# Ledger of designs, part 11: VH-VL binders against Probable septum site-determining protein MinC (minC)

Target 1, 220 residues: Probable septum site-determining protein MinC (minC), of Prochlorococcus marinus subsp. pastoris (q7v2x8)
Amino acid sequence: MKLILRGIANEFIKSFSFKNFEIDQNFFDKLITKEAPAAANLITENEKINSYELAKLKLILEKHFIKLSNIYSNNRETVLSGKSLKINSTFLKIKDLENQLPLDPSYLKKDILHKGTVRSGDRISSNGDLFIIGDVNPGAIISANNNVYVWGKLFGIAFAGKNGNKNASVASLYLNPLQLRICEIVAIGPKEKPKGQHPEIAILEDNKIIIKPYFLNQNL

## First folded at step 25 (VH-VL)

Design B3 (from P6 with light chain N52D)
Fold by OpenDDE, fold request of step 26:
Structure B3 (fold): chain C 220 residues (1-220), chain A 119 residues (1-119), chain B 112 residues (1-112)
Amino acid sequence: as target 1 above (220 residues)
Amino acid sequence: EVQLVQSGAEVKKPGSSVKVSCKASGGTFSSYAISWVRQAPGQGLEWMGGIIPIFGITNYAQKFQGRVTITADESTSTAYMELSSLRSEDTAVYYCARESEWGDYFDSWGQGTLVTVSS
Amino acid sequence: NFMLTQPHSVSESPGKTVTISCTRSSGSIASNFVYWYQQRPGSAPTTVIYRDNQRPSGVPDRFSGSIDSSSNSASLTISGLKTEDEADYYCQSYDRSNQGWVFGGGTKLTVL
């Protein structure tokens, strides 16, 4: 089971995994961050939770000014239990539960900086952001849980948002990939691009990959 | 300190029903789970079920499912346990117990109610 | 689901140390906290240990709890045994599978 803590503006604060409902002060001490959480989502995988157990969790969270806002589970009984407590509860397949996990800032600690050309046959993957200073040649595959930055020419395959982050992006000084993937959406690059080099960014909008001139945005 | 006071002893015939009350005083009632535990003469403790009054949510042990009903009245801070289709084997002292603030151990107990089932 | 098994009885002289075991039949004993209750004759149970090894206020430090994963058991240890310690002791743990509380069979402690 996972609790996804969010702030007043529904911003992601922290995620926490736990195996049972035996919550104590130490549990909350670990959850206390510089930002005060206001809400939590419960994500359960292959866990049967009854209304009584959820009610206890709800009470404990509320005592600490945390609202149990959503429940996502692949167990139907758990979903029903949530609904009985008037908690927004959604049944999801296992593969979709992972998509409910926000990008943990801890993943940013796993950023990779690669200097040099990524050649055909090479694969580079980051659990955070991936920044490449160099070209990514055809036949190369680069991926990241979050954003991909290629400070060179991107001719290979780039995959951003491995963890389902729909705000993930692929940016390059010269963006001409064989294939782009953001989350589950795949796009094929054009065969021919003008010789002019300017930074571009690929983002997900309306469930489509859109390429636009690259401008630094705090939200990207 | 919270005190739990239970109703008096009961003598019942087989097939009948019994309803035991548990009144809480000296603390909050609604946000603490109340459980019922019975103990047959010379035997151990057996959990029957519980209720979270503020939500009216109950949980029953499988053994008693369909035969036990636990309710709570927040206005009077009283929990109830009704056991139907009584048998001689149901002769026991029945305890109400409050779970801790973390919903774990039973930190307060009633004095117990003896229920005797005899023909 | 699981059961908790305790010895039926233990006895020891005053001033000595006694240990009461509580063995879980399935699943890891460390998966859920173990609680211990003392019940004197004619009285309701009272908590002596919670969350494996924690003592409530008012419980003497002579009482201690431990978990042994190798034997899949919890133990209640009473040092410096006193006559007043004579009672029945019950272990308790939560069963996620059955979604309910489980008690051990209880152990009668006699102070000789």
Scores: ipSAE 0.866, ipTM 0.949, lowest interface PAE 0.5, mean pLDDT 91
Fold by OpenDDE, look of step 25:
Structure B3 (fold): chain C 220 residues (1-220), chain A 119 residues (1-119), chain B 112 residues (1-112)
Amino acid sequence: as target 1 above (220 residues)
Amino acid sequence: EVQLVQSGAEVKKPGSSVKVSCKASGGTFSSYAISWVRQAPGQGLEWMGGIIPIFGITNYAQKFQGRVTITADESTSTAYMELSSLRSEDTAVYYCARESEWGDYFDSWGQGTLVTVSS
Amino acid sequence: NFMLTQPHSVSESPGKTVTISCTRSSGSIASNFVYWYQQRPGSAPTTVIYRDNQRPSGVPDRFSGSIDSSSNSASLTISGLKTEDEADYYCQSYDRSNQGWVFGGGTKLTVL
C-alpha cells in the first residue's frame, strides 16, 4: 500500500509505503507536518482491505489533520470498502495505478517558465513542468520530471518524465528535436521535417514515443 | 485513563442469547475501536470481533460470523456484544478491550463478564 | 491465515532469566507486529510489549521483546525474574489474511 500525501496546492507531495495498517510512530511522524491540513490518497495493488481496516486508517489520518481523499485500487473489494466510508474510491487496472504515483524525489512541484532562446550548450531542467517561450537550438538540452512545453521551435534534446512519469509529454509549436526522451524510451528526430508548421506532441504509447498533432482537449 | 466497565455475570441456557455491555469512561469513545475477547476456563484468549463506534463498522472473526453482533451507543459510550445460539463451549469470561490510538494493541480492558452456558 | 504457538508452560527461579517463544505458523513473523500481554490470575490482560520490542509506560525494563526471522518467532524475555511475574503470557499479532487478531495459546510462567 502507498499513501500519497499532498499539500493544499499540491506544492508538496510525499509518498509512503506500508505493508499493513499497523503503522508505527515513526511512520506517522513523517506524516505529521506543521503545514496546513493535507490530503492523502491511498493506492493499493493486489490488496484486499475491508471497511474496518480502512476506517481505522481514516481515523488515524484525521486525527493528524490528514483527509483520506481518494482510494485507488485494482481490488474491487477495497474499492467497495472505500465507498462504504464515503471515500472517493476508484477501481483501476494495475497499469493505471502507477499513474497515481507522484514523481520522486521531487516532493516540491517546481515548474519552470523560461522566456528566451535556449542556446547550444545550455541546459535547463525542471523538477516539474518545463515551459519554454522561445526556441531550443541544436546543442541545447532541456528536461523535466513531467512535461516539456516549447512554444517555439525545438531543435535540441528534450527529456520528459525524467523521474519515470510515463504520462509525460513533449510538446512544441515546431517539433524537430535532435533527440526525444520520455522516461526510458528514446527517439531520434526525423532527418526530414515537413515544411508545414503545426503544434505537435510526443507521448508514450505502448512503450513507444509517438508524435501527433497537438489539439486542445475539447472537454476543457 | 480510560476505564471499561462491563455488565455482570450471566447464566444462560443452551440455544439462548446473551448480550454483554461495556461502558467506557474517562476518555473518548467514538474514535477508538472496541474489541471483544473471550477466554474459556483454563484456556487462552480468543478475539471475537470489534467495532469502530464513530462509523458503526464492525469486524468479526470468522468463527463467530453470523452468531455475534457487536454494537455501540455513542451517546452512552457503551459497546455491546451479543452472542446467539449459545453452547456449552461458549462458557467463558468475555472481555471488552479498547485498541490503542494507533489501532493496534489493546491498551485497556474491561474487568470481564463470566457467561455460563448450562442446561 | 496463521497461528501463533507458545509453550504451555515455563518455570524458573527468582532472579533468573526466562524466555517465552511465539512461533508463527505461516507468513513472516516480521510482517506484522507482535504484542505481548501479561495476565495474572483473576485479572484482565495487560500489555507488556507492543510492536515487537516496545514497553509501555510502567512496564519494567526487565521485560523485553525480540523477533527472530530465522525461526519465524517472537520472544518475550524476562530478566531478573520476580515472584510477581508469575502469570500467563500471550502473544498477539494481526492476520491480514483473516483480517483479525490472533493470539497465541498462552504460556503459564511459574516462578519457583
Scores: ipSAE 0.842, ipTM 0.944, lowest interface PAE 0.5, mean pLDDT 90
Fold by ESMFold2, fold request of step 26:
Structure B3 (fold): chain C 220 residues (1-220), chain A 119 residues (1-119), chain B 112 residues (1-112)
Amino acid sequence: as target 1 above (220 residues)
Amino acid sequence: EVQLVQSGAEVKKPGSSVKVSCKASGGTFSSYAISWVRQAPGQGLEWMGGIIPIFGITNYAQKFQGRVTITADESTSTAYMELSSLRSEDTAVYYCARESEWGDYFDSWGQGTLVTVSS
Amino acid sequence: NFMLTQPHSVSESPGKTVTISCTRSSGSIASNFVYWYQQRPGSAPTTVIYRDNQRPSGVPDRFSGSIDSSSNSASLTISGLKTEDEADYYCQSYDRSNQGWVFGGGTKLTVL
């Protein structure tokens, strides 16, 4: 079995293998990194795992503020066990499991850093992550194959995970978009204005877009 | 440190059911697995199953599947084991045990509950 | 699934060293960690070794655990035997295929 750790903005941090659900100090040491993981994907090949075993793993990860977000397996019982715990769980043939591993390190994504306000009528699209230093006005559309980060106020339309990446996120200092889209899931902007004056992040959970606080100085 | 206190000894007739309680105090209950282990007179330890209270998810040993029901009440920090269709060979001391903080061994045990099944 | 086989009894004199074996019937003993419990007469078990060779706090260092892959067994070794060590000892391991815990049959240690 392989665990892929990602940060609050869905950035890859590390991956590691473990066997037989042996959870010891070495396993815990791998969870503690400089980048403070926030989410994990479990990839299993030819492993039958019941809901009790997955629940123990889920609790251990939660104690380290890591959400077990996705399970990919070629075993139907493992997928059903994950679904019973409300974990997004996908059956994949063995040949397709490799597509869930991190890409070759030499593969370059074309990230975009944009400084300034994105005005009504502007459209910015990134083949990787999109970083905006400024506001995104109503009538503006920003999109990325991966994550969207707005260091400012987001009022327009934001589309993360354009290439089908369900782990993509949208983060902003003031998250008040007309529309959010992550992968194929669409949500209208919040019925109420953002409650606090703190950064927020939008992610997919259980095929729904969930908005939660993003605190830079707090462990996740 | 957690302490586990079990209900008192019981005498039962064959074909009936017994429900043993296990109350936790002095520690966290809901996020730790609670297991049940029995020991027939003069014999060894036998794992029956367990529960993770916060999820209500159980796991039963194959031998007891269909006869054992393990539950938990988070509000009272109490786990329960119910064994149905009792036979004389079910006469044993029944222990509850909590798995360690790391989820891998039984770090706290109840005092045991003697269940005697006789006609 | 597998069984864990222990000798029924072992005896030795105070001050001496005893070893209690725990042999796994199928699959490798090294596939899953082995745990050891001590049970004094009339009492609930207590842990003396976890994760093959680790001691909980309060367990004397004269208790040690080891794994021997060639004989497919785990061992609990007690050196400097004391009369207070007289108890039943159980090994335990997780059966990944049956998805449950397995105990050995137990070993009665007598300190003569």
Scores: ipSAE 0.520, ipTM 0.817, lowest interface PAE 2.6, mean pLDDT 86
Fold by ESMFold2, look of step 25:
Structure B3 (fold): chain C 220 residues (1-220), chain A 119 residues (1-119), chain B 112 residues (1-112)
Amino acid sequence: as target 1 above (220 residues)
Amino acid sequence: EVQLVQSGAEVKKPGSSVKVSCKASGGTFSSYAISWVRQAPGQGLEWMGGIIPIFGITNYAQKFQGRVTITADESTSTAYMELSSLRSEDTAVYYCARESEWGDYFDSWGQGTLVTVSS
Amino acid sequence: NFMLTQPHSVSESPGKTVTISCTRSSGSIASNFVYWYQQRPGSAPTTVIYRDNQRPSGVPDRFSGSIDSSSNSASLTISGLKTEDEADYYCQSYDRSNQGWVFGGGTKLTVL
């Protein structure tokens, strides 16, 4: 069995393997890190686990300030046991259990931070958020699975939410793109150029792209 | 440190039931497993089952499944073990025990309750 | 399921060392932690070893526990034997297949 430990913001901290449901004190001695765990996911394969066993694990983790948040198992009785404890519990086939394990650190780095101007003819594509410190010239194409942020002037083409994320956004200090795209919705840039430089954000609302003022100090 | 105080000795007839209490004081009750272990005269220890009081979740040894009922009352910090359909071989001292504060060993035991089953 | 087999009795002189074995009948002894309890006559058991080889606070270091995978057994070793060590000793382990605790049959230690 594996515990996948996460912080308060759901960031991965550690993966911990243990056998036969017994956690020794050494497990908690190893948790002394600069990023204290707050939650755990339990991943089990081919094990029948009753609610008594899970409840003991749940309480041991709680005494050390760790919430048992999710259980993933290919055993239906184990999933029912977790549900009886009101723990989010999901039946998964063995191959899908592997998808719940954390990836190596290099694969977790989906976001791209680019410093400098994105020049005409260049493309930058992110599997997460894309952050540009600089301008995006008219012939440039930038894209992200999630959000696009341009700390500068956006003149080129920006494509947010390219994996189907309708909650994605495009923001810049001067939002004057040739084309915006959020998910499958495409809009051409505004006919009139903005006067001065002010932050704006483009979002998808009612299946239309809308542009409004952007304020960076909210919820940070 | 938790202290476990059990109810007094009982004499029962075959086919009847017995209910033994185990009151906890001086420590945490609800969030630790409370187990019941018995010992026939001159014999070894035998785990019967346990309960996690805060959830009311029980776990019974296969030998006793269907005859034992373990309950807990958080408001009085008391666990109970009821054994039904008593036989002469159920004559034993019955102990309650709590897991350690860290869940790694039985760190507190009651004084034991002698239950005698005779016709 | 499995059984834990202990010798029925062992004896040894004060000041000497005694070892009490606990052999698991099926599956590996290393699969689950082994615990050891001491029970003096007329008293409730007390834990002397947990997690194979750890001592609770207050248990003297002359009590030690070990695991021997080749013999599929755990051992409780008591050195510097004292007359107050005369007691019954039980090993215990968790049975994952039956989802419950198993005790060994017990060993009566006599200090001559």
Scores: ipSAE 0.623, ipTM 0.861, lowest interface PAE 1.8, mean pLDDT 85

Design B3 (from P6 with light chain N52D)
Fold by ESMFold2, fold request of step 26:
Structure B3 (fold): chain C 220 residues (1-220), chain A 119 residues (1-119), chain B 112 residues (1-112)
Amino acid sequence: as target 1 above (220 residues)
Amino acid sequence: EVQLVQSGAEVKKPGSSVKVSCKASGGTFSSYAISWVRQAPGQGLEWMGGIIPIFGITNYAQKFQGRVTITADESTSTAYMELSSLRSEDTAVYYCARESEWGDYFDSWGQGTLVTVSS
Amino acid sequence: NFMLTQPHSVSESPGKTVTISCTRSSGSIASNFVYWYQQRPGSAPTTVIYRDNQRPSGVPDRFSGSIDSSSNSASLTISGLKTEDEADYYCQSYDRSNQGWVFGGGTKLTVL
């Protein structure tokens, strides 16, 4: 799920993702901006949400002086739930949900596919998943709101889940980064070079970053 | 710190209904979810459902859907849970609890109300 | 549609350490926060751990919580056991599928 925060004059301030209704201090910290948001739109894909769950979100936003103004969803029960709370709620197909995101390239562009090596001094940031076909050199920094995938060797710094997605991951054909970050957890890269010539994935488990072989069905 | 005070113990016949009250004081009532949790003798905790009083919106555990009705009166800061078609298996202590300001865990509990269903 | 399974009882001597497990039957334990409640005999429950591993004010630091994704479980650990810790302990998590709260079956802790 994604919240789009706007100011009193309807100016775009920021957007961020959250999952499974994880409502905690981290969620609240993302609501705090110097631009003082006044309104929010909720955009959901493939999520069944009842009015009780939406009401809790509405109350949390109200505690921060933010009005939940619109709900856009491809789930009809979610739309009905929003209407029951007297929130403007609109059913949209998945393709049309993207039109509710800001037009600014940094906010509309969800996933990035980059072909080529990311060299020292380069930085690439995605508002969705980041796919690199190439190597990421030690002085390079790559980041994504969701997952980072490197079809090549990862030597630099990788930051997944930068908007608070704790289920985000970093995967590479050769996972040897200087630093990994998932959400707010930072780890120094492994001391040993990868062995076994297989893809590896870094995930957040128990507030720790762990690295394991990346095989089919690992995220069940 | 909110205080939740529940109505007194009740003895009911099978097939009847019971309505337990939960009055809040010393804190906000309307904007916090109030849940009902029961505990049969010698058994564990079981969530029954909840209400967000300012909206009157309820959420019921599937097991109790159709038998439980949860309501709230903002003017008296009181939540109510009514359980119908009582059976001996409904003998339990019934707790009300207020969810946290984040809407996730129960940060205040009533003292509990024993409901005994006996013929 | 998941259950949280706890051992029925555990016992340990004063001063020792006990761990109470809470295993989720389906889906990942990490999908939603786990909460722990203590219920002393004749009393209403009180929170001892929230959001996996946080302690409310007034809860001794000998209480700790953790998550183990490999066993799909949460754990409540109580070190330096005291007689006052004798109670029932319940884990809790939110079930997004059923859109409701789930409690574990409870664990009776005996300190002797």
Scores: ipSAE 0.600, ipTM 0.848, lowest interface PAE 1.8, mean pLDDT 86
Fold by OpenDDE, fold request of step 26:
Structure B3 (fold): chain C 220 residues (1-220), chain A 119 residues (1-119), chain B 112 residues (1-112)
Amino acid sequence: as target 1 above (220 residues)
Amino acid sequence: EVQLVQSGAEVKKPGSSVKVSCKASGGTFSSYAISWVRQAPGQGLEWMGGIIPIFGITNYAQKFQGRVTITADESTSTAYMELSSLRSEDTAVYYCARESEWGDYFDSWGQGTLVTVSS
Amino acid sequence: NFMLTQPHSVSESPGKTVTISCTRSSGSIASNFVYWYQQRPGSAPTTVIYRDNQRPSGVPDRFSGSIDSSSNSASLTISGLKTEDEADYYCQSYDRSNQGWVFGGGTKLTVL
């Protein structure tokens, strides 16, 4: 489940996930912020929460001067529980729950791990990092808000830094893409690549995409 | 420190009902959940249910659903547990316990109330 | 739903260390906090460990709690065993599926 904290003017402050409904110090630490939250929205997916459990949460939030304002859930019983506590509670389908999330890049970060070959015509996009265990064939398009990692051969199109992250990179065990894009910079790969096979990383330097051997070190 | 004082021992016949009280003193009452736990002679602890007085919200163990009623009187800082349709198997010491400020562990306990069900 | 299983009894001599296990039947033991209660004869239970390994005020550091995911169990360890430690010990955890508290069967600790 997710808690979205908002200020007195309904401005977004922060959001965090918690799996255990049991409240601990870590939970309270997450509630503590300089912005002094005044309200919270609860988003639950595939979780049944009864009125007693919800009441405990409500009580804790109120002790910290946070009003539990809205509950969004795809579980009917959870919604009913919320209503019983006079909390605005709305039943939503899973696909619509995401629409209740704030437009916070940090909260929207969703790393994706894909196992298998990405074939021609396939498109995979991540709002975080994208990890591919397999090959990316010609005609495939992969993209990520942050970094792209291909644990295989990259022959398709890779786009890193969709949100303008200039530190975004594209790394692969065999980097031979049809096209690379980092932020707004685009590079077209050569038709023929030298026979040397080693991991490489594409990064943005001086508004140009450069490719270099990918050496992992203790500072990464 | 909060003190929980329970009502005295009860002797009941099968089929009857018993109502045990638990009075809190020395601390806040309304904003803390009160649970009831029983212990049959020589047996372990068994959670029955709880109440959050400020909201009047209760939660019952499935085993006791429909047979147990937990209530609270904020004006007297007293919680009650009523168990109906008593059986010999209901013979036990019944404890009220307050959950912590975080709503997890039971940080305070009553002294217990022995309820004996016998024909 | 899950059950918590404890040994029926354990015994040890004063000054020694004893460990009481609490095994969860289903789901991960790490999914929910484990609590431990001490109950001396004729008395109500008292908390000795909360949230897996935390000690309430007044509980000596001889008492410690741990979680072992490999065995899906929690453990209460009492070092420097004293005669006053003779009691029944119960583990407890919250069952989200059942939406209620679950206790272990209890362990009788005898100090020899």
Scores: ipSAE 0.859, ipTM 0.941, lowest interface PAE 0.5, mean pLDDT 92

